# Ledger of designs, part 96: VH-VL binders against Cytochrome c oxidase assembly factor 8 (COA8)

Target 1, 167 residues: Cytochrome c oxidase assembly factor 8 (COA8), of Homo sapiens (Human) (q96il0)
Amino acid sequence: APERGAERRDTAPSGVSRFCPPRKSCHDWIGPPDKYSNLRPVHFYIPENESPLEQKLRKLRQETQEWNQQFWANQNLTFSKEKEEFIHSRLKTKGLGLRTESGQKATLNAEEMADFYKEFLSKNFQKHMYYNRDWYKRNFAITFFMGKVALERIWNKLKQKQKKRSN
Key: E = the ipSAE of ESMFold2; O = the ipSAE of OpenDDE; V2 = 0.75 times the mean of E and O plus 0.25 times the DockQ between their complexes.

## First folded at step 13 (VH-VL)

Design je22 (from je1 with heavy chain S108Y, light chain S93D; framework fv_ebrasodebart; at its last look DockQ between E and O 0.41; V2 from the best seeds 0.00; counts 0 for: pae E 3.4 > 2, unsure alone 73.2 < 75)
Fold by OpenDDE, look of step 14:
Structure je22 (fold): chain C 167 residues (1-167), chain A 124 residues (1-124), chain B 108 residues (1-108)
Amino acid sequence: as target 1 above (167 residues)
Amino acid sequence: QIQLVQSGAEVKKPGASVKVSCKASGYTFTSYGISWVRQAPGQGLEWMGWISASEGNTNYAQKLQGRVTMTTDTSTSTAYMELRSLRSDDTAVYYCARDQLYDFYKGYSPFDYWGQGTLVTVSS
Amino acid sequence: QAVLTQPPSVSVSPGQTASITCSGDKLGDKYAYWYQQKPGQSPVLVMYRDSKRPSGIPERFSASNSGNTATLTISGTQAMDEADYYCQAWDSDEDYVVFGGGTKLTVL
């Protein structure tokens, strides 16, 4: 099997969302949309008595979030770059300037842009298929661990009730 | 095979004009543009301008505005670059390069093919 | 006008990895292109659209573009890789092509 050369993911600068939740917060916080991915980051609360299963769930959620942030940051950047080249090439072909008489950046009509979107989606179809597959795998794993954590919490509550009845 | 073949070396006096030709072959000439790039001796690459082969639209580097004219002949698949009011600092190797228009989704890139270069010497 | 800055020279031993940088304002938001030029020859496109490799270019050539810096990487550098390398980008605001100053790669 030919070793699929690891496509060096252009690491979008890990713009660690500078959003810092309040230090005394006991809840998960949702940050503003990231400027590159346009996804809202979640800052996960870490309880003082976090179980090993809860920790594993939290880490899996964090890793999945980071994976999503990186994917969409790169995808959005690629989309932006390709769109710009498309517009430029079409305008050049038409003999149109890059700027309107009002000094605004010239754009293409909706029909021409529809062609770009169609071509972009077609070109990136496989990439999106792999993303979707991996997204489902990750979310399935998260859901599975959510179930385990829920069961653990139920079991711990039952044990505590039994101890209180025996005293 | 895709080829760009340029005219031979030129020696000109200050104030004269030079016209360099670039004959394209091996591809649909009108589906692309031609960019011109020059390189002074021991210096880097300098973009001069672009022309569409289909429409004849041009964009010139601001530094050369008013002195450069780019044209194409679709019947012969030939691009031309004329530089007027030549100065000593115009002494350079001049390159034509194929420049993509529409077909960038198929993996084409700007300046994917270059001419062999034309030396233009401006001497008193 | 946008300026692309390259180191004037990079030296590498045979078999080592060479890295050539190209820095420019918001270069990461644009596609970067790379050209190889050997003495007395025309430039040759070696990388396009940040990280894509033209047909006939060896796999040891790779590139990336992030932030304000594009990087050309040559793994397992060979004597035949000794050349001048130029980065290039397009300015969409003024519709002009910009080249870097070039980097001379020497294989020692």
Scores: ipSAE 0.597, ipTM 0.831, lowest interface PAE 1.0, mean pLDDT 89
Fold by ESMFold2, look of step 14:
Structure je22 (fold): chain C 167 residues (1-167), chain A 124 residues (1-124), chain B 108 residues (1-108)
Amino acid sequence: as target 1 above (167 residues)
Amino acid sequence: QIQLVQSGAEVKKPGASVKVSCKASGYTFTSYGISWVRQAPGQGLEWMGWISASEGNTNYAQKLQGRVTMTTDTSTSTAYMELRSLRSDDTAVYYCARDQLYDFYKGYSPFDYWGQGTLVTVSS
Amino acid sequence: QAVLTQPPSVSVSPGQTASITCSGDKLGDKYAYWYQQKPGQSPVLVMYRDSKRPSGIPERFSASNSGNTATLTISGTQAMDEADYYCQAWDSDEDYVVFGGGTKLTVL
């Protein structure tokens, strides 16, 4: 489900998108990709007569989105920093400069970079396993509360039918 | 026990050269680099350059290129830094420091072990 | 060449939290490193890769790096923490290493 990040930079203290949804929306909206996490945020609709159970579901979905965006923003920044450190270290050990003769930033070829990509994935394997576990835990909770809200709505609809039939 | 032991203090005249030694022990010398860092009296740290202990590849700070030469002797696990055409503003404590090669699990941890420093005084 | 700016001095009372800043253009895009130097001694690495602590460095030392500023934080500051503190980062322009100007921490 999550989109893997790449070369995003941190330009804000909060690390969240500056997207501003339409004022008059009765549905959830999906905004543009967040600069740091590369994920598209959902802006959740708040109905006027939201039940306490519906409020708990909405907040759980909001908290899950914030958690997910924070995780990928941090991973994208870490990837970028470690990639640059690897490149600089390899150039340094070869006695090469940080810039080419033309003044452009020096880099490594694809074969040399393959070592970095392989080891980065291996190094971060456990962290991604914990992320997957927490992702499933959160999605199970959301699904459970969605079921409870659906049952609550059915029960309220049956109550309304019962009132009308008694008249 | 990882140690870097440097040669003793030196007094030089302007225009002379100085060569500071740094003997490493307690680790595989050829698996790391050696950086040289100097500190003028009452001032901060200034990176001078780096040398690979195994291959002898070097990177010098741009402002010192042409005046500095770094070498190693792997048989004695010793690094050397030579600074030529000395000026009075080269008066400083000169440190060698172990420069850890990139490690995917630990990352890069530069300057994890330092020598005791060598005072070089340049005066007329 | 990149410049890392530190305050010349910071003074704290024993037991309080000290914060030492290091400012540089887009410093949060690089890993930052911190060294402690006591008078007459060689520097000692106290934080690396922004926020990691070497073995043997007390847990009261922590660090962060974002935007243009890296910060070294010492909680429960003790008299033995009096020292000069230097930040260090990679210089992407010409040299591999740049140090900040240093900060003298005084514990009154």
Scores: ipSAE 0.330, ipTM 0.702, lowest interface PAE 3.4, mean pLDDT 83
Fold by ESMFold2-Fast, scan of step 13:
Structure je22 (fold): chain C 167 residues (1-167), chain A 124 residues (1-124), chain B 108 residues (1-108)
Amino acid sequence: as target 1 above (167 residues)
Amino acid sequence: QIQLVQSGAEVKKPGASVKVSCKASGYTFTSYGISWVRQAPGQGLEWMGWISASEGNTNYAQKLQGRVTMTTDTSTSTAYMELRSLRSDDTAVYYCARDQLYDFYKGYSPFDYWGQGTLVTVSS
Amino acid sequence: QAVLTQPPSVSVSPGQTASITCSGDKLGDKYAYWYQQKPGQSPVLVMYRDSKRPSGIPERFSASNSGNTATLTISGTQAMDEADYYCQAWDSDEDYVVFGGGTKLTVL
């Protein structure tokens, strides 16, 4: 069951108190590497006063992460299945068993494995090219929205400062 | 067309040996291997072993090791499976099947073509 | 020893979807294959590498393989699909090939 335990509240030491939502943290956090993709997921903190633009950026980052996680989980599994099938096929054609007399997995020599890696990369070249294209496209969009959010925050900060001084 | 044609039905006494043939046509025989799979009446499929048509290398199912021998004759594109010391529980339909080698573009597609089967009956 | 477990029988009505499962320890970490066998006939390869169809196999046949279970799915099942179905995978420990026990699909 995913229980978080006791949540803490933090307040500013001033004449008035400000509260974070009852959360474990007030910022993004990075988890352990995913079992399948081997990528570290980012769990995004949602601030109470998230602007529509900030929400759009966060959702874009979350969608990009999910896309990236699915791609690499699938790719790593495909690589593993292809590698084992290649090894099994080659051992079978040599009349060899899958395990040595010592009980260890039988292996191919370095040259045969190098050929597998080379052919796997060649076969997947177009797939990786499309992945890189989509990765650049997604990161360009993220960077663009990060810029917009930064400008919004600067403008709001300047507007707040000006209003503060005029009072 | 790709075709595997097997020899006819056999009736054997316990303790005898049987040799089933499988003649391939319609493809380059030495570019593939041949697996043998048997099926007792009303039962499932049981893999017996494989032979490389080019190298003659074999891999046999552990339970049949010592009782089975697989060979090929490349001049006639024919694979053979000999099973010795027959018991009543060896009664089955014996199939040969084309067993592909690994190909990076096509992938592995084992048992893509099968022979018609050879019934071997072992009875006293 | 690797063991692939299939239900002995599955029944569906014509036009319904049939699902035939094949379970084995970490089966999703290896490729699964499927064969169809009609009475008195040789087996026919209907699915390979988890989800790929050989040429000539109708698109109503599909398959998946994840975790411990591979599944063959036949949508819009027809009387002609009535047969025994066998899954197959690599046996990492003893033999190169292991078959499931087979599932008899009945279309009533």
Scores: ipSAE 0.529, ipTM 0.801, lowest interface PAE 1.9, mean pLDDT 84
ESMFold2 (binder alone), look of step 14: mean pLDDT 88; pTM 0.911

Design je23 (from je1 with light chain E94D D95G; framework fv_ebrasodebart)
Fold by ESMFold2-Fast, scan of step 13:
Structure je23 (fold): chain C 167 residues (1-167), chain A 124 residues (1-124), chain B 108 residues (1-108)
Amino acid sequence: as target 1 above (167 residues)
Amino acid sequence: QIQLVQSGAEVKKPGASVKVSCKASGYTFTSYGISWVRQAPGQGLEWMGWISASEGNTNYAQKLQGRVTMTTDTSTSTAYMELRSLRSDDTAVYYCARDQLYDFYKGSSPFDYWGQGTLVTVSS
Amino acid sequence: QAVLTQPPSVSVSPGQTASITCSGDKLGDKYAYWYQQKPGQSPVLVMYRDSKRPSGIPERFSASNSGNTATLTISGTQAMDEADYYCQAWDSSDGYVVFGGGTKLTVL
């Protein structure tokens, strides 16, 4: 299990409460890309006569979406924060200020930044490997349950058709 | 170490106001929300409301609407909960808790770290 | 009426399996969370998002949430598990949070 604090809260908490699907929608609603994960959130429609199998599929899709959004939001935020910290620490080591005389942000050269990128990628290699593994596992499970739901729907339609024939 | 440290116990008269503080440490304060939960002596947990540490957006329990105000001070990583027009039935231990993730599809998130609690006694 | 209903008490012998239920209309459509509270202490998150366990919580703790009932299961119950247990879920599209009434687990 990830550390309790590893997953981050949505970056616009008021936007989360205000992210509302249309009230009378009979379909899934897709929102704008999240600021940090850059993934579009989906609000899943819950039909009044949802079967237990359909509910399980929906929950799996919702859980996978949340996992995916949190992973990329955290990864992108961590990259940005660590990059800024690295730049600030190196500028202090050189005895330089955070701003130039013109008021622009002071920057490091490409050679110095290469050290940061190398460390960041090596530090996160295992994390990305586990992400890819879990992504494939989740997609397999979703595909499997989508198949089961499709078969359930076909079976129910056949039963309905048979009942109409016998009348 | 992630920690939420609350202010000390308070004794108030009916009609007074109380303001409880919750100082966060060990994490990026503005990346999480803070929920407030109270517990009357020998009773269960009651959610009071939620505040975003980054934007200051709040959502309060209906029964406390108009009596409660939640604020944050990002410079000190501290959340505050003020309850006005105190009644004897407001006597409770008040907790702050870190709101780890808001699940907008289900409308809730876990409270993964809790303060030690602040006893507020309202006596006539 | 209470939105989430828990039995007030559950008793088990050491080593037995304890089951604590939390009932609410269409609760399985929402995420359920579970907290443990020992006397004089703050609540501790023991299960989140129906069936997930936080780091540091023993494997003995498991949970499910289906239909109208969420269940916290403690296998091989130990004396240290004696506590009040609260379920939590969402009550409104506006993000309101509700807690169950709590269950006192006694290990005798």
Scores: ipSAE 0.000, ipTM 0.466, lowest interface PAE 17.6, mean pLDDT 79

Design je24 (from je1 with heavy chain S31D S54T; framework fv_ebrasodebart)
Fold by ESMFold2-Fast, scan of step 13:
Structure je24 (fold): chain C 167 residues (1-167), chain A 124 residues (1-124), chain B 108 residues (1-108)
Amino acid sequence: as target 1 above (167 residues)
Amino acid sequence: QIQLVQSGAEVKKPGASVKVSCKASGYTFTDYGISWVRQAPGQGLEWMGWISATEGNTNYAQKLQGRVTMTTDTSTSTAYMELRSLRSDDTAVYYCARDQLYDFYKGSSPFDYWGQGTLVTVSS
Amino acid sequence: QAVLTQPPSVSVSPGQTASITCSGDKLGDKYAYWYQQKPGQSPVLVMYRDSKRPSGIPERFSASNSGNTATLTISGTQAMDEADYYCQAWDSSEDYVVFGGGTKLTVL
């Protein structure tokens, strides 16, 4: 179905590579926020003359994006499921239906929900700590390779200019 | 040991009422709820409603619209389900099941222990 | 009214993998639970919160829940696994518990 296709596209951010419309500029394409991760996926453009180093950087950025998307999609889904279960359990304990007299969805007050949020954060603390560790490691690696690619591009430009002047 | 023991089989005429009991043991009765689920011969499971042993609050399936009442007696750790204005299609095995209160660390398993079932036959 | 749809029957040979599905609108956004019922007996909880196994349930039992479909998988199916299986979820739109219609697993 189209909706299932759209959901898969939003949760699978690597997608198909795109060509740069004008020769002088290359554009990455930014998608809409993923339904579950709430993060915008980036589809990375692959240039015709991609160096091995540029390819390494692109793959690292793609892998980091896929990891990040999957982490937050799973986290948000777990939060949603646990929140709904908590609300259902508390309303059931009170003998209340899930709808108000007006037909709207019944909700818990802010004080009752605060207990849920506190327990959810406590339960997931270690998981978030490991996420932060991996996030910093990945960003360090990306920054390092971005520096190497920048130096390669500068060197190639300078070498071309020197060759042109020497001839 | 945790167990739920239900009252014995009943045979009723159409229009009569039946009251099934469910005696709990092996846990703190007031920490859990009791759900009632019935199963007509050869058919699937149908949820009837739930009662809190903590506060006595109830929530019933809409289909049973005013025909069902659930109560608890904390002093005997017993839950009751009364079904009124019986029809032939109320013939079923009636189960009580322990309904776990939400626990963040333990998780939730709504129907972790079930009674043995009570056959209620409605015949003319 | 939310409905959970299960195939009426599934047949498998001993030692093969049995797969029982439960379909409902956006079921993956809710927790799914599974019960086993043998003839003349009360239902027994075999899987809870999508993929968690209660104490005493063999590791042959596993489950998943995503999109619109929850699946109970029994690996190396044995004759003792022959039973009716019911899925269950909380239905926020209907204010109550919903059971699937049940699947009779036959092991021959």
Scores: ipSAE 0.000, ipTM 0.494, lowest interface PAE 17.0, mean pLDDT 80

Design je25 (from je1 with heavy chain E55S N57K; framework fv_ebrasodebart)
Fold by ESMFold2-Fast, scan of step 13:
Structure je25 (fold): chain C 167 residues (1-167), chain A 124 residues (1-124), chain B 108 residues (1-108)
Amino acid sequence: as target 1 above (167 residues)
Amino acid sequence: QIQLVQSGAEVKKPGASVKVSCKASGYTFTSYGISWVRQAPGQGLEWMGWISASSGKTNYAQKLQGRVTMTTDTSTSTAYMELRSLRSDDTAVYYCARDQLYDFYKGSSPFDYWGQGTLVTVSS
Amino acid sequence: QAVLTQPPSVSVSPGQTASITCSGDKLGDKYAYWYQQKPGQSPVLVMYRDSKRPSGIPERFSASNSGNTATLTISGTQAMDEADYYCQAWDSSEDYVVFGGGTKLTVL
């Protein structure tokens, strides 16, 4: 069956895009922006001699990326759907069609849209606060494990250097 | 067609454990979470917890913390809910439901599709 | 823990408008969801995110959410609308899903 080394796969509206780096990647790869979240996914390289600490760090980073992608995909989709519904309801109330006579999508002026933005921000205020809290918690954990991995790598290099100097 | 199909009714003695399954079909299982909701005879709906099919992360109702466990099997698109140390007041219909929002929206999600329910009766 | 309060029952005549309320502190700052449950059946999502209607739910169902009160409105109520209705919202103090106590709608 034909295989594609680098491929993008879009998911359902509430899901996330998948990106595959070239098969023989020796580095982390950054993909194109996801259609829904507008964030660039990262594919993490798995070294042949990955330590348990390196594995924990990689899994934590992968899990955090998935969580972050899903949050913004859902928020962007929700914003777009609610914005369209708000515009349609206000146009209907005014007795206006969804399209102008030029065939363009009918829209509301900035003053009218301000009401929508205020309502959207109000309803999502706590959701965004919880997102920020969890984002900081996740990044603290990632930083902690990055520090442990760095210390492990320094220790291993020092051990190797000492052995070379004794021989 | 989106469906959640649950395991059959169970009768248990006090102190036993029950494990209810919920097989999903018609959608990408890992793109959604599964919430569990129970309903005692003649009573309202009570949320028990949810699980993310993508991450395996769980969040349980505080009242049930320590005796409920939720798991998923991605290879069979099946969610499981195990309740231990059963009491007579655990007698209820247990529902699984598809949860549109992920764990960052704890408690803030619609349940758009529901399983048919599993009656668990706890009696001596 | 925050609670959502619904009237235990609401009665209307066929063709009339039914109004079911759900009250909670600052509920209008949160999304409200509504479920219909008929005897022996699973709940069915009838309204989500305050005022949005899922595909397959009749146009006669509408909803609003403002201040402390969310309202489910059924216009031209039919015998088939007889059911228990539950509201749902997020409990910000507990980070848990909270359901209202349910309202039995009777069409007489």
Scores: ipSAE 0.000, ipTM 0.462, lowest interface PAE 15.5, mean pLDDT 79

Design je3 (from je1 with heavy chain S108T S109Y; framework fv_ebrasodebart)
Fold by ESMFold2-Fast, scan of step 13:
Structure je3 (fold): chain C 167 residues (1-167), chain A 124 residues (1-124), chain B 108 residues (1-108)
Amino acid sequence: as target 1 above (167 residues)
Amino acid sequence: QIQLVQSGAEVKKPGASVKVSCKASGYTFTSYGISWVRQAPGQGLEWMGWISASEGNTNYAQKLQGRVTMTTDTSTSTAYMELRSLRSDDTAVYYCARDQLYDFYKGTYPFDYWGQGTLVTVSS
Amino acid sequence: QAVLTQPPSVSVSPGQTASITCSGDKLGDKYAYWYQQKPGQSPVLVMYRDSKRPSGIPERFSASNSGNTATLTISGTQAMDEADYYCQAWDSSEDYVVFGGGTKLTVL
């Protein structure tokens, strides 16, 4: 089957932009920042003769990326929601409307927002510590499997070299 | 306790519209999407579409394009699926299920919680 | 579009190992998911991301996904496992979710 036009259309029926790397690419591709997480997705190249170990490594990297993407998408949604609630609460307390006289969305100044940022970071300190712990655990596992894949490839090259010299 | 509770069974005439609701509880509604899946009597599962609870972005199955509309009400943590121009072959149990927000990683997340289902019968 | 093919039925005796396959082009390059559905009930997630088991699902459930075939394995099959089983994957080409046709597991 023809593999021309590997790049997907930029806009899905849902209105979300998509990215798809060329199918014959021998390298991973990095997409644009995700709308929700602001992280760039990586689309991993799948070699024709991928070993079971290489597949495990790739899937582990994909799973880690999804975990990371979901964490930051959720965190950013929580931040945006709580920020909006904080702004509305403060404006209500001050007897101000949600819009300025010019029709723009009313905002708080930097000094007023400092209280929100401090509170948000404090409330989420433990959550971010757990994130960091899991991040290091996942990267350790990835490094370990990368080492195993590297050893497999070295061993295969050594076997090929030995076979060639023995025949 | 995570739960999705759907509206009750409906009987509709051909050409009518039906709107099924799915009320979510026990989690942050806007952190997930909702997929709709239907099942005709004695048949398998058929994906209808997906909606983001935070942004309202939708993606519909091609065969239902133009007949289906999915919406959410974040104030009540409720998702809705409206199907128009009903035909007899639309008779099915309609399920809502919790899904990841739409992106390239949608296929790696499970439909981990499902509503109880809503039977929609299209007759006479 | 990707098509996921499952055998329509599988029969085993109590205590035996049941194997339910799901076949699709390059399915091993995608994550596979498995759902159990009993008559009159909603589907229940039993396996996710090829081989991961949700909390509350017995250890006798296991799964794999390689090449073109994903397999759900139920060891020591019990009467309570009698149900329809559906595999699922995401089709990035069509940007939609695809389900297998379902397999009816009978424990006799």
Scores: ipSAE 0.000, ipTM 0.478, lowest interface PAE 15.1, mean pLDDT 79

